# Miniprotein binders against q9h3h3: the designs that were tried, part 40

Target 1, 235 residues: q9h3h3
Amino acid sequence: EDGFTAEHLAAEAMAADMDPWLVFDARTTPATELDAWLAKYPPSQVTRYGDPGSPNSEPVGWIAVYGQGYSPNSGDVQGLQAAWEALQTSGRPITPGTLRQLAITHHVLSGKWLMHLAPGFKLDHAWAGIARAVVEGQLQVAKVSPRAKEGGRQVICVYTDDFTDRLGVLEADSAIRAAGIKCLLTYKPDVYTYLGIYRANRWHLCPTLYESRFQLGGSARGSRVLDRANNVELT

## First folded at step 21 (miniprotein)

Design zA5
Fold by OpenDDE base, last read:
Structure zA5 (fold): chain B 235 residues (1-235), chain A 103 residues (1-103)
Amino acid sequence: as target 1 above (235 residues)
Amino acid sequence: GSRELKREVRELILKAWLLIFKAMELANKGDVSEAIQVLREAADLFQEAAKLAQKAGDSEMAIKALEMAAMVLEWIARLLERQGKYDEAKQAKERAEQIKEKD
């Protein structure tokens, strides 16, 4: 994905965040209702703008599932942005370690595993597996983009609370794989998005920290995870 | 109709976010003055989106669009302060406050 594609996807995501979400909240809704909810709102049929014949009549930004342990924490994004701007003005070297420290200082630690899938049965099945894993407590929170355009891919985002917790990131990958997901996964911290850091930046910062590939007959995790920053296999 | 207006609102919001990310890239390249100009355009688009949302009866989106316009203006103010343009920064802050008071 080129820098323009990443920026466009980020803009689409931020615009979608402003619209209403279709949410299954496991904290308030019995788990027994999940299957009916998934059948009512299959991601391949839910439309971004509430098109005629879709299950939604109004615009929908995201379809989301919240687990029992989900607690929203956005941290101090404004403070992060101000500190980033001050750092640029200072002329100090900017490294992945610098970004990590800024994220820690401002408590902007969220990150997500991303998968892109074409609309259809495979997407809906993947989403159902993820949603079940969230409701069962194997994952904390996930969201999927609605159908925006014909032939467009949809994205499933599976969040972790702390991108600096490598074990937590790997556990989420394992849970995604256990849910039957076999596609390529990439892990991106939200801090890079909030700072406008994409693949083609002047500091050569990689916004993708991890890549997970499905592996047949491999370890109990069923995946091979690559640390992109260090070019080291973790599994 | 209301549906067409709601669609137009979403198109304006998407354009505004594209401008925000363009501005972030420009600022990250050191082109702060150009970033400020792009952010001004983004703020204007959010304000336009808010007006259209009100006409469409989408009050929640109107509020969110105004909040974004104010946030962008506050960002412009911070960038102007860093350039030593304190009077222009003050004007941007005052405009942001005026937007928040109209809600």
Scores: ipSAE 0.877, ipTM 0.948, lowest interface PAE 0.4, mean pLDDT 92
Fold by OpenDDE base, fold request of step 22:
Structure zA5 (fold): chain B 235 residues (1-235), chain A 103 residues (1-103)
Amino acid sequence: as target 1 above (235 residues)
Amino acid sequence: GSRELKREVRELILKAWLLIFKAMELANKGDVSEAIQVLREAADLFQEAAKLAQKAGDSEMAIKALEMAAMVLEWIARLLERQGKYDEAKQAKERAEQIKEKD
């Protein structure tokens, strides 16, 4: 990872969430327009601040594609945070199970497969594959960060509705692999971000639940998925 | 120009979020008093960002920045309540309400 801490990347993501998004919404836009939209807004060319010569003249936080089944649900993040604060005060043991229960209780269940790619053809091609998979209903929603600093990696986030649904998480991995993506994928629940739980926290909680590695000729899924919390291969 | 102001707004917002995550880490370590101080700085940065956004003609960002400032102040209030600092918590809530009423 570039010298950006996970905290810095999270801060950049949250700041980007406040800016306007370039969205292709498959609920309102015909799928036949996707290719033209992808050509108009290649993520390697869209700039975070609307730089001269970019496809966007204004700041863009994210480029996103919404599938037909997409329903935004962030849950009760404030309630989650309050409950987390109360839990810390209680002195009760904090485990991955505790966080899972908090997430369920407050309906903060979103998680994402993450891939980091350098700007260029490989990124744009990966994004196009993901965007198509979303529009075709194989994935629900995805977003990609616009180009920021020179040489900086861009992130593609592919969301699932429920990080506790292992099958749904694995299905999303399969769809990403079917879209032709071969890079390393990591799955992170949003709950860890909202609670400020990063690597090397005092509770030894791992914010990355799954790791997916591409595999040639192996499983029907085209990937090997590791449960990082249990250090067990799922596929 | 307006473009430079818009960029400055976003730099302030990014700084504010960095402070939020720093505060979360501090709170998670048990350094709640320091977390509150850092969150106060974050709230101030969001308010500054909102003022600059208004000057830049970015009304949507101004609203969002004020909303974030209010949310941070409400968070401060919760942390202060846990410390038994109810008067300070009330002041933070009142400030958050004042921000929301101006929108």
Scores: ipSAE 0.878, ipTM 0.947, lowest interface PAE 0.4, mean pLDDT 92
Fold by OpenDDE base, fold request of step 25:
Structure zA5 (fold): chain B 235 residues (1-235), chain A 103 residues (1-103)
Amino acid sequence: as target 1 above (235 residues)
Amino acid sequence: GSRELKREVRELILKAWLLIFKAMELANKGDVSEAIQVLREAADLFQEAAKLAQKAGDSEMAIKALEMAAMVLEWIARLLERQGKYDEAKQAKERAEQIKEKD
């Protein structure tokens, strides 16, 4: 585990969201240009601050690929936060079900599969596989962090529109596995980040809903998905 | 140079976000007064980042940093209202509005 707390990684992600992104948008750009774009902006070489000799001369927050069906929807994050604060003041019990209901009410339903990889060929290859899956319509949207510090891992995020749609979450896992990704995946709803709910919170809420492990010779999905909240295997 | 200023801006933004997440944790623990203090520091860092971004010719980042400062101040106002500190909440809202009007 990189010595960074989940809070530090979240802060880095939010700070990166404020910088310009390198985006391949499949809605406006022909799929035939993807390979040239991937060659121009390999994630292992794109630097967070636009270091000399990098493909980017200016700071880059993320490298992203948008699928044809991608529609950005952030929901009502401010309303969510206000409702969360009111709930805390009420002294009512807080459960995973409570958070789910808050997320639904405020339309803050985005979640992501996360994978952490060291910079290099394996990262660039993994990203290329994910980018193709997005452009081909198997995934909706993905992003990868640029290279920041020497020796720091980079993160690939593959989003789903609704963390409450278990089938959609599992379909995204299957598509990631079909793209050749064999590393550990964790699924995290964005709602937990927006509410500052991390590991070891007072409510014992687990911000990681699912864990996917690659399975050799297993079912057509090529993974075992664990529901972390219920400690049940779904596949 | 401009590159150094741009880097400094991003360091301030990262520090501000670290403070936001610290404040969220404090608020979640019931330490709302401490959370408010930490959020005030975060808002100040975003404002400083905006000023430096403007000096660096990064107008887009300057706008985004000011928007974040305003959002944090609005959050402070909500927390103060829940504490019954309505006058302080009003001051935070007014400051947030002043930031938005300058954009």
Scores: ipSAE 0.879, ipTM 0.948, lowest interface PAE 0.4, mean pLDDT 92

Design zA9
Fold by OpenDDE base, fold request of step 22:
Structure zA9 (fold): chain B 235 residues (1-235), chain A 103 residues (1-103)
Amino acid sequence: as target 1 above (235 residues)
Amino acid sequence: GSRELKREVRELILKAWLLIFKAMELANKGDVSEAIQVLREAADLFQEAAKLAQKAGDDEMAIKALEMAAMVLEWIARLLERQGNEDEAKQAKERAEQIKEKD
């Protein structure tokens, strides 16, 4: 993992969320336009700050694709944070179950499969595969970070609506693998980010719930998914 | 130029978010007073970013930066209330409201 702490990556992501996004919305744009859009905005060439010679002249936070079933709902993040602060003040035990319950109560259920790739054709090809899977309805929503630094890795995020729905998380992994992605995938709920819970926390909470490894010649899913919290293989 | 100012705005925003996450870690450790101070710095950076964004003609970013400053101040207010610092909490809320009214 590049020397950026999970905190720095989270801060970069949140800062990027404030900038304009390049979006392909399948709800309003015909699927036949996707290939032209992908050719116009290849993520390896789109720059974070709109550098000279890039496809974008202005800052871009993310490149995103919205599927037909996509509904933006972040839940009650402020209520979640307030409840988390109250819980800490109470001195009650904090467990993964506690966080799950807080997330459910405040409807902060989003999570994402993450992959980090070097800029270039492989990234653009991976993104094109993911974008197609979103437009075709196998995935709900995905985003990719623009090029920020020379030689820096870019991240593709593939979201699921509910990190507590194990089947939905596994279906998204299968769709990502079907799109030809062979790299390591990690699944992270957004609730951990919103609460400032990273790999090194006093409660020993693991913010990465799942890890997916590509498997050659294996099961129909083409991956092995590990539950990190329980250290159990799910596939 | 405008491009340089826009970049400076983004650098301030990134610094502010780094402070937010630092504050969350501090609060999670029980260092709530230190978390509040770090959040105050974050709110100030968002306000500075908004002013620079306005100078750059980036009105959308200016609005978003002010919204973030207000949100951070509201968070500070909640933390102060839990500490029993009601007067300081009220001041933070009032400052957040003043920011929202300028948009």
Scores: ipSAE 0.878, ipTM 0.949, lowest interface PAE 0.4, mean pLDDT 92
Fold by ESMFold2, look of step 21:
Structure zA9 (fold): chain B 235 residues (1-235), chain A 103 residues (1-103)
Amino acid sequence: as target 1 above (235 residues)
Amino acid sequence: GSRELKREVRELILKAWLLIFKAMELANKGDVSEAIQVLREAADLFQEAAKLAQKAGDDEMAIKALEMAAMVLEWIARLLERQGNEDEAKQAKERAEQIKEKD
């Protein structure tokens, strides 16, 4: 059931981006309305295509919560893609440093912590905790996939605005753990998706920068974070 | 009914995105001519999805699908220009402009 290819998962996410989203926007909606909204739209019951018996009658791509300080920043994705194409024809080596600089130059710096959970109470509970953390200002923005017909795990994405800001990424991990999340987290910059770079790539680039595991009685943040690109545990 | 058409639209959009990522893989491998052919198929699927979305009364999706088709055609034109194929690049740009002019 976990047999989807990275390309297929990326394509599903991009297709979902094009559909309407169910959004709780803390910039325009009082925080006191959050609990009712969460109860109306649990991610285990909101369906991707608006199935009968769903809270939604129309397709939904994502369920999202925007924090008070959320400021959308798409960056120069087309310029990034064009520069990537030019780089490949230049004969210069493709390295993690080259990719990082390309992302910086074109301001495509967003990334996300990902968690995958089966539909049900655990997913809905995790989402509610994340949504509250966003409304409280501990996190900037998060989204969760709706239930798809084929079943399988759903994904919660917690965004950060700059994957090169390691401290900011680790602070988001800490906020996720403080919200009661104990499952495995992986961190992926958006730049890899926009360039079509997956785990099995000819440059040996690592699209998953960090892996976070819950640590009972461990670090001050309640997790151990591994830098997957350098295979180094962070403190 | 309308629900069936909306499902078909989303199936076409997903197929088009799969072709986009396939084209990225081909281009990353240096197979640029094959990537262009796959991108032409993706653009066609986005346009087909837009037609079906209009039929289903899903005008917002129709607009987004046409925007994606135009973006893919502009990408095709960029690749063709790098190959020195100016005539085909011009045709791709003209097709993209025609799609953008729909109001």
Scores: ipSAE 0.789, ipTM 0.912, lowest interface PAE 0.6, mean pLDDT 88
Fold by OpenDDE base, fold request of step 22:
Structure zA9 (fold): chain B 235 residues (1-235), chain A 103 residues (1-103)
Amino acid sequence: as target 1 above (235 residues)
Amino acid sequence: GSRELKREVRELILKAWLLIFKAMELANKGDVSEAIQVLREAADLFQEAAKLAQKAGDDEMAIKALEMAAMVLEWIARLLERQGNEDEAKQAKERAEQIKEKD
């Protein structure tokens, strides 16, 4: 119902990736500086285009935190795209297993937990919790979108290195829940974005692999994680 | 001013990415010829964005926009090769190379 198609959100994300980022890098900056950095650049106040009166005077694509173990590896996206095009011409059936194998072959394995929040204290508090979890080594990397439009939701992305590692995906969910986040989470591999595979594609591929719902008084994880492809609860 | 130009650059980049994702959807439907046309429009928008970024003194964005234009042209070339349009594919590659040499 929110008028942003998955394609529009993907285009906004890719366009934002081209702009400068506000980064706290725990590899080079002491953890004791995190609170001052969070106070300086609250996501609800940082503007996408560097609006007058914002903490940023220039355009900002993302606000990000890098953990001690963070190593950027995007894999071979061009090789992936070429292999995908070849697969389409081959007449071979395309399945979730086919995409998984393409992703593995080209090392395009990144995926992210996504949460959408309205601008304000709740967003800034959620981001502070995630940023702390990254600096403490419970998560590897996270980013949050700056404020783009009045009333527009902002997105927090918490990355995992390998969407095929179910345990790693579930551990990240647990860390997000431990940070006090109670909203709905969806997990999406980046490979689906790079191949233009959205909802209602001709192969009926679901780009959302997992959904996490907060559970009061439930399991030690504080959430229920649904495998969307198999419609099975994992927790 | 420079702020207005920088904003216009970002608007062009966003439009170009919207076209990329539209083209990907078209290609995924089997409408490869239409996808190629949309990708050509995206490449042109990235080139326009680069020119405006240069005028705005945003050299980093100008470079990134040109890199994206080249990447889109290389994509067009791959799609044309698969259609058997080798001459048009070669022209797209040559144009991509010319963009990379101007940086």
Scores: ipSAE 0.876, ipTM 0.948, lowest interface PAE 0.4, mean pLDDT 92
Fold by ESMFold2, fold request of step 22:
Structure zA9 (fold): chain B 235 residues (1-235), chain A 103 residues (1-103)
Amino acid sequence: as target 1 above (235 residues)
Amino acid sequence: GSRELKREVRELILKAWLLIFKAMELANKGDVSEAIQVLREAADLFQEAAKLAQKAGDDEMAIKALEMAAMVLEWIARLLERQGNEDEAKQAKERAEQIKEKD
């Protein structure tokens, strides 16, 4: 991964977090209203800054759907960052195990499956499928970036609450595929972004834990999931 | 405020976040003094964004930008303390508290 490009994407995401979000909250909104909401706010038409002719008149950071079981918990990010700084000056080795323990200690365990799609029908269709999976309870929470640049790719993020729970992460991948998603998915724990750790870091940490590819062939099809840190296929 | 002014606020916010990630990379390489300099610029950009957001009538963003400026200054103070620069760390903390006391 290119460190400059990853930094830019992370900065855009953090800036977007600070703006208002367009949210369908299944905890307070009937599921029968979802289709109308999706039609009103297609991610290919909602603009980051409220451009003329878009469905929003004000800036929007994210379009999101909260499932009935969604309970937000970002953990102790500032304590995580302070402990990371202390660890770097301590002389102790920094390994995947020590990073995992740091994330556990500070309860920064969230992670996300990411997919990148150009604006248009495919993006809006993929988002609609994910949003329905969230409202139906197969996924807990998802968000999609609004359109910021003409023709630029947008991102759908499907969150899981614990990146150390491999089975839960793989279950989310299966739910995404069941929603009809066929593109490449990558899984990134939030902890790496909060610590500024990219692919070419000096500790050889792997910020993309899993890669999922839609697989056709044979008598049965399925998702092919690769553990990027160990280069081992899980499925 | 105008849509153009609110867009300018978001450009400043993005630039400040780019500097934050640059500072993380510098700190991760051991270039802590350089990281602190970059963080000071990020804090200044968040304060500039807050002033512009207030002018645009975007009070919610103005508050968030000031909170970010204060958090960056607290981060600067933490780094300075690790360098043994206790007086500069105190000054950064004081600036952060002054920002938190504002509207």
Scores: ipSAE 0.827, ipTM 0.926, lowest interface PAE 0.5, mean pLDDT 89
Fold by ESMFold2, fold request of step 22:
Structure zA9 (fold): chain B 235 residues (1-235), chain A 103 residues (1-103)
Amino acid sequence: as target 1 above (235 residues)
Amino acid sequence: GSRELKREVRELILKAWLLIFKAMELANKGDVSEAIQVLREAADLFQEAAKLAQKAGDDEMAIKALEMAAMVLEWIARLLERQGNEDEAKQAKERAEQIKEKD
């Protein structure tokens, strides 16, 4: 999609972040309550703005599950943004290496695997599988968008805490596939959104770091992972 | 009614975020003065959204919108300092502090 559409989607996501979330927190809620919670709040029926007939009467930004080992850490986003502004006026070149180092220095290391699904049973079933993987400890945290527009897709985000840890990112892909997920996955570090860096940026940086496709028959854990930034197959 | 006001609040919040991303694009092109003007509009929209959220009984959103307005003003101040516009930067910081006290 183009830069205009990507900015609008990012703005919608940031606005959604400001609304209340529906959260199952495994750190404080018994795992045996998960199935009832999933049945009460299927993402295909929870509405962004609390539409009549939905399970929620008030706006919901996200539906989320926090794993027992989840330790939230957004890093120093304001310091990252200030350093980015200074870098642009310094005359030093902006490269994938300098952006990576900026993210490390300010501890803005989170990223996410993304999957897009139409509303309905397939979405609700995929979400349930991911939510169980989080509560069982194979994944740390995930969220899914509520239903907003008729006919639109919804997104499931599965977070990892360090996009520079390739092994950890690939382990999350494996856990997603073990939950029975077969759709296309893309991996995006959060740092690109915080700096306003999208597909059509003047530095030719690649905001989608990895792409995972489920293989029909094959040897590599049922997925084929491409490093999009370097155009190299990892599996 | 209250439901219609709450939806209007979310429309203002979305407009403010669109302006933030527009300002990031302008700043990334080197158009910092224009980015600052767009950010001032975003801060005003967050404050407007906060007032409307209070009228709708949506106190949590009102608080978050004011926090966003203050954060945008702090960002404006940082950009103004880099331009050497120290008096304007001080005014933006003072406005941000005023908003945090009312929060």
Scores: ipSAE 0.809, ipTM 0.920, lowest interface PAE 0.5, mean pLDDT 89

Design zA9
Fold by OpenDDE base, fold request of step 22:
Structure zA9 (fold): chain B 235 residues (1-235), chain A 103 residues (1-103)
Amino acid sequence: as target 1 above (235 residues)
Amino acid sequence: GSRELKREVRELILKAWLLIFKAMELANKGDVSEAIQVLREAADLFQEAAKLAQKAGDDEMAIKALEMAAMVLEWIARLLERQGNEDEAKQAKERAEQIKEKD
């Protein structure tokens, strides 16, 4: 594991969220312009700080594609955090069910499939496939990190609106696989990030709910999805 | 130049977020007092980032950095209230409001 703790990656992501994004919005931009936009801003060449010779002269936090059905709903993150702090003070048991209920109560239900790829053709090709799937309505929203350091992996995030909707999570996996993505995928709800719940927390909460592995000739989905919380294969 | 200043701003913002996540981990361990101290440092870094962003002509980033500083101060206030430190909590809230009024 590249020496970046999950906390460091989360901090980088939150810092990147504050910078300008390069966005293709399918709600306002014709789908016919997607290929030209992808050619203009290949994620392997877009640099985090707008380095000389990059397609961007200014800092870029993310490259993103919004689908026709995309509606930003972050929920009540502050209310969630306050409720979490109150829960810790109460001494009540904290379980995955407790976090699920907090997430529902505060409408913090977003989650994402994550894939880490080295910069280059494979990344750009993967991103192009995901971007097309978003524009075609198979996925709602996706983002990719720009190139930061030499040799550093870039992350593609494919969001779902509700991490508690298992079918929606599995449909997104299927769409990602249909786009030609064969790497390991992990699904993480945003609620765990907002609460600072990482690996090896005192409650033994697993912030990765699902893991998807590509399978040749397997299920109709082209992947095996593991429910990590229950250690059950879903596909 | 402006580019160097913009980079320094991003470095400060990243450091501030690292401190936020450290503070969350500390709070999750029950080290709330230490978490508050770390969050104070994060708020200061966001304010410093905002000042540098203004000097760099990055007004949008300056606003966002100030908003984050205010949010962190409001978080500190909530943690202090839970500890029974009402006076310090009030001071943190007042500082957060002062930041918001300057925007």
Scores: ipSAE 0.876, ipTM 0.949, lowest interface PAE 0.4, mean pLDDT 92

## First folded at step 22 (miniprotein)

Design hR1
Fold by ESMFold2, look of step 22:
Structure hR1 (fold): chain B 235 residues (1-235), chain A 80 residues (1-80)
Amino acid sequence: as target 1 above (235 residues)
Amino acid sequence: SETIEVTVTEETSPEEVAEEIVKALEEGAEKVRLTAYGREAIERAWEAIIIAAKRLGYRIVVTIEREDGKIIYTISLEKE
């Protein structure tokens, strides 16, 4: 997508962040209740604003599953944003390395694998697999968007807690593939989201660090992960 | 098979390690193995890999492992 489309989707995501979420929290809810919860709230049927006949009567911004080890830690986002403004006025170069250092300094280290799927069985099946992986401890936290009025693709976000932990990012990819997911995945650190850095930005930064493509028989991880900006394959 | 071993510390120059990587691979080493402990060293090692990748002009493959808190980056050229 171009920068205009990505900016509009980011604004919608921010509004969704502020609406209520439907959450299965493994820290407080028995794992045996997961299948019933998934059947009650399939992402292809949960509507953004609570349409009549939906399983939800109130607006839903996101549907989420928190694993037993989930520890919320967004880091120093306000300090990050202030330092970003100072950097822009300083005349110093803005590069992927300077963004990484800002993220490290302010402990805004989370990132996410993203997948986009049309509403229907494939989306609901993929979400169920991810949700089970979270509850079983292979993944920490994931969310999926609800169905929009005009349809269109929905997004599943699978979080990791440190985008500089490249092995951890690869392990999350492997867990996603083990859940039977074969579609394209892209990885985006949250620092880019908090700073409003989208595709086609003025600094020519690429907010997507990695692509993961399913690869039959290729490796133990079942996928090929590429840092396209630097032309490096990770395994 | 020839594997070149490099230990990366918080005092290590990423540029000098990148030169070692490029030299080793161009001279026919099958792999270069970087070992780093601690966030600063780990990021210096990654920076060296990125510099080397840009200089080589070929895609490289980096295998990532963790052992006793150390990160090990094993670097090779992409086969045909």
Scores: ipSAE 0.771, ipTM 0.924, lowest interface PAE 0.6, mean pLDDT 89
Fold by OpenDDE base, look of step 23:
Structure hR1 (fold): chain B 235 residues (1-235), chain A 80 residues (1-80)
Amino acid sequence: as target 1 above (235 residues)
Amino acid sequence: SETIEVTVTEETSPEEVAEEIVKALEEGAEKVRLTAYGREAIERAWEAIIIAAKRLGYRIVVTIEREDGKIIYTISLEKE
């Protein structure tokens, strides 16, 4: 298992953000067209570089669905990065609280639930469920990575507007579970991505705030959400 | 089953609230309910929960509810 370093995966994700996206925008496209769009661009068949016989002839960074209420607000990412460099130079202690405060100050509050799935029917079915939940207004925005040449796992990202709104994070988990998703989910704020904070970073910061595990018959949410850093279960 | 209610404000000490949570649960309260309004109070309430969790040394369960812009945290012990 060529353990792609967390840095490599992040570099790939950043490179993918710069390539063209396949987008279904529910603000401009009727919801009735979603099924045809999903059939045209199944994420297991859409290739990162537009391989021969793929649905795409050109490189695709992401496949995305935007909900009716979606408003892109990335905040001040440049100011965030500058403040982060200044903080590192200062030699001041860096804590999760420090990153939270930087995120709030620069309005970089977005975060995402992540799921990793092998290419195939299960991925395409999971994506279809998420895409419907976005178009129906249960979720705001989601994206899925295209198929890599090497056939590695694809990632579905389901966004929330504010990683500091714990209830909003839990509501998104519930909507993902209601869409029939049973795999492990991890929640990561975008601030950690923009600052290059990955697993095994020099500050010992965990970039994953929450873990969601599917549970039958337990909580009304159909999952257990764990704050790993604090050993708190959220319901 | 005794529920202890605590209102958290922007002036409330997270450490004091954490002590109340720990004391209530150690004295056999089934639940502690924190009510917070506004971003600062909500975060102070959460900080109190984290401090309490650390002091207790075992996993706690927190239910989160929203009512009229308030956040309500209901803290309980993990039921075996």
Scores: ipSAE 0.723, ipTM 0.907, lowest interface PAE 0.4, mean pLDDT 90

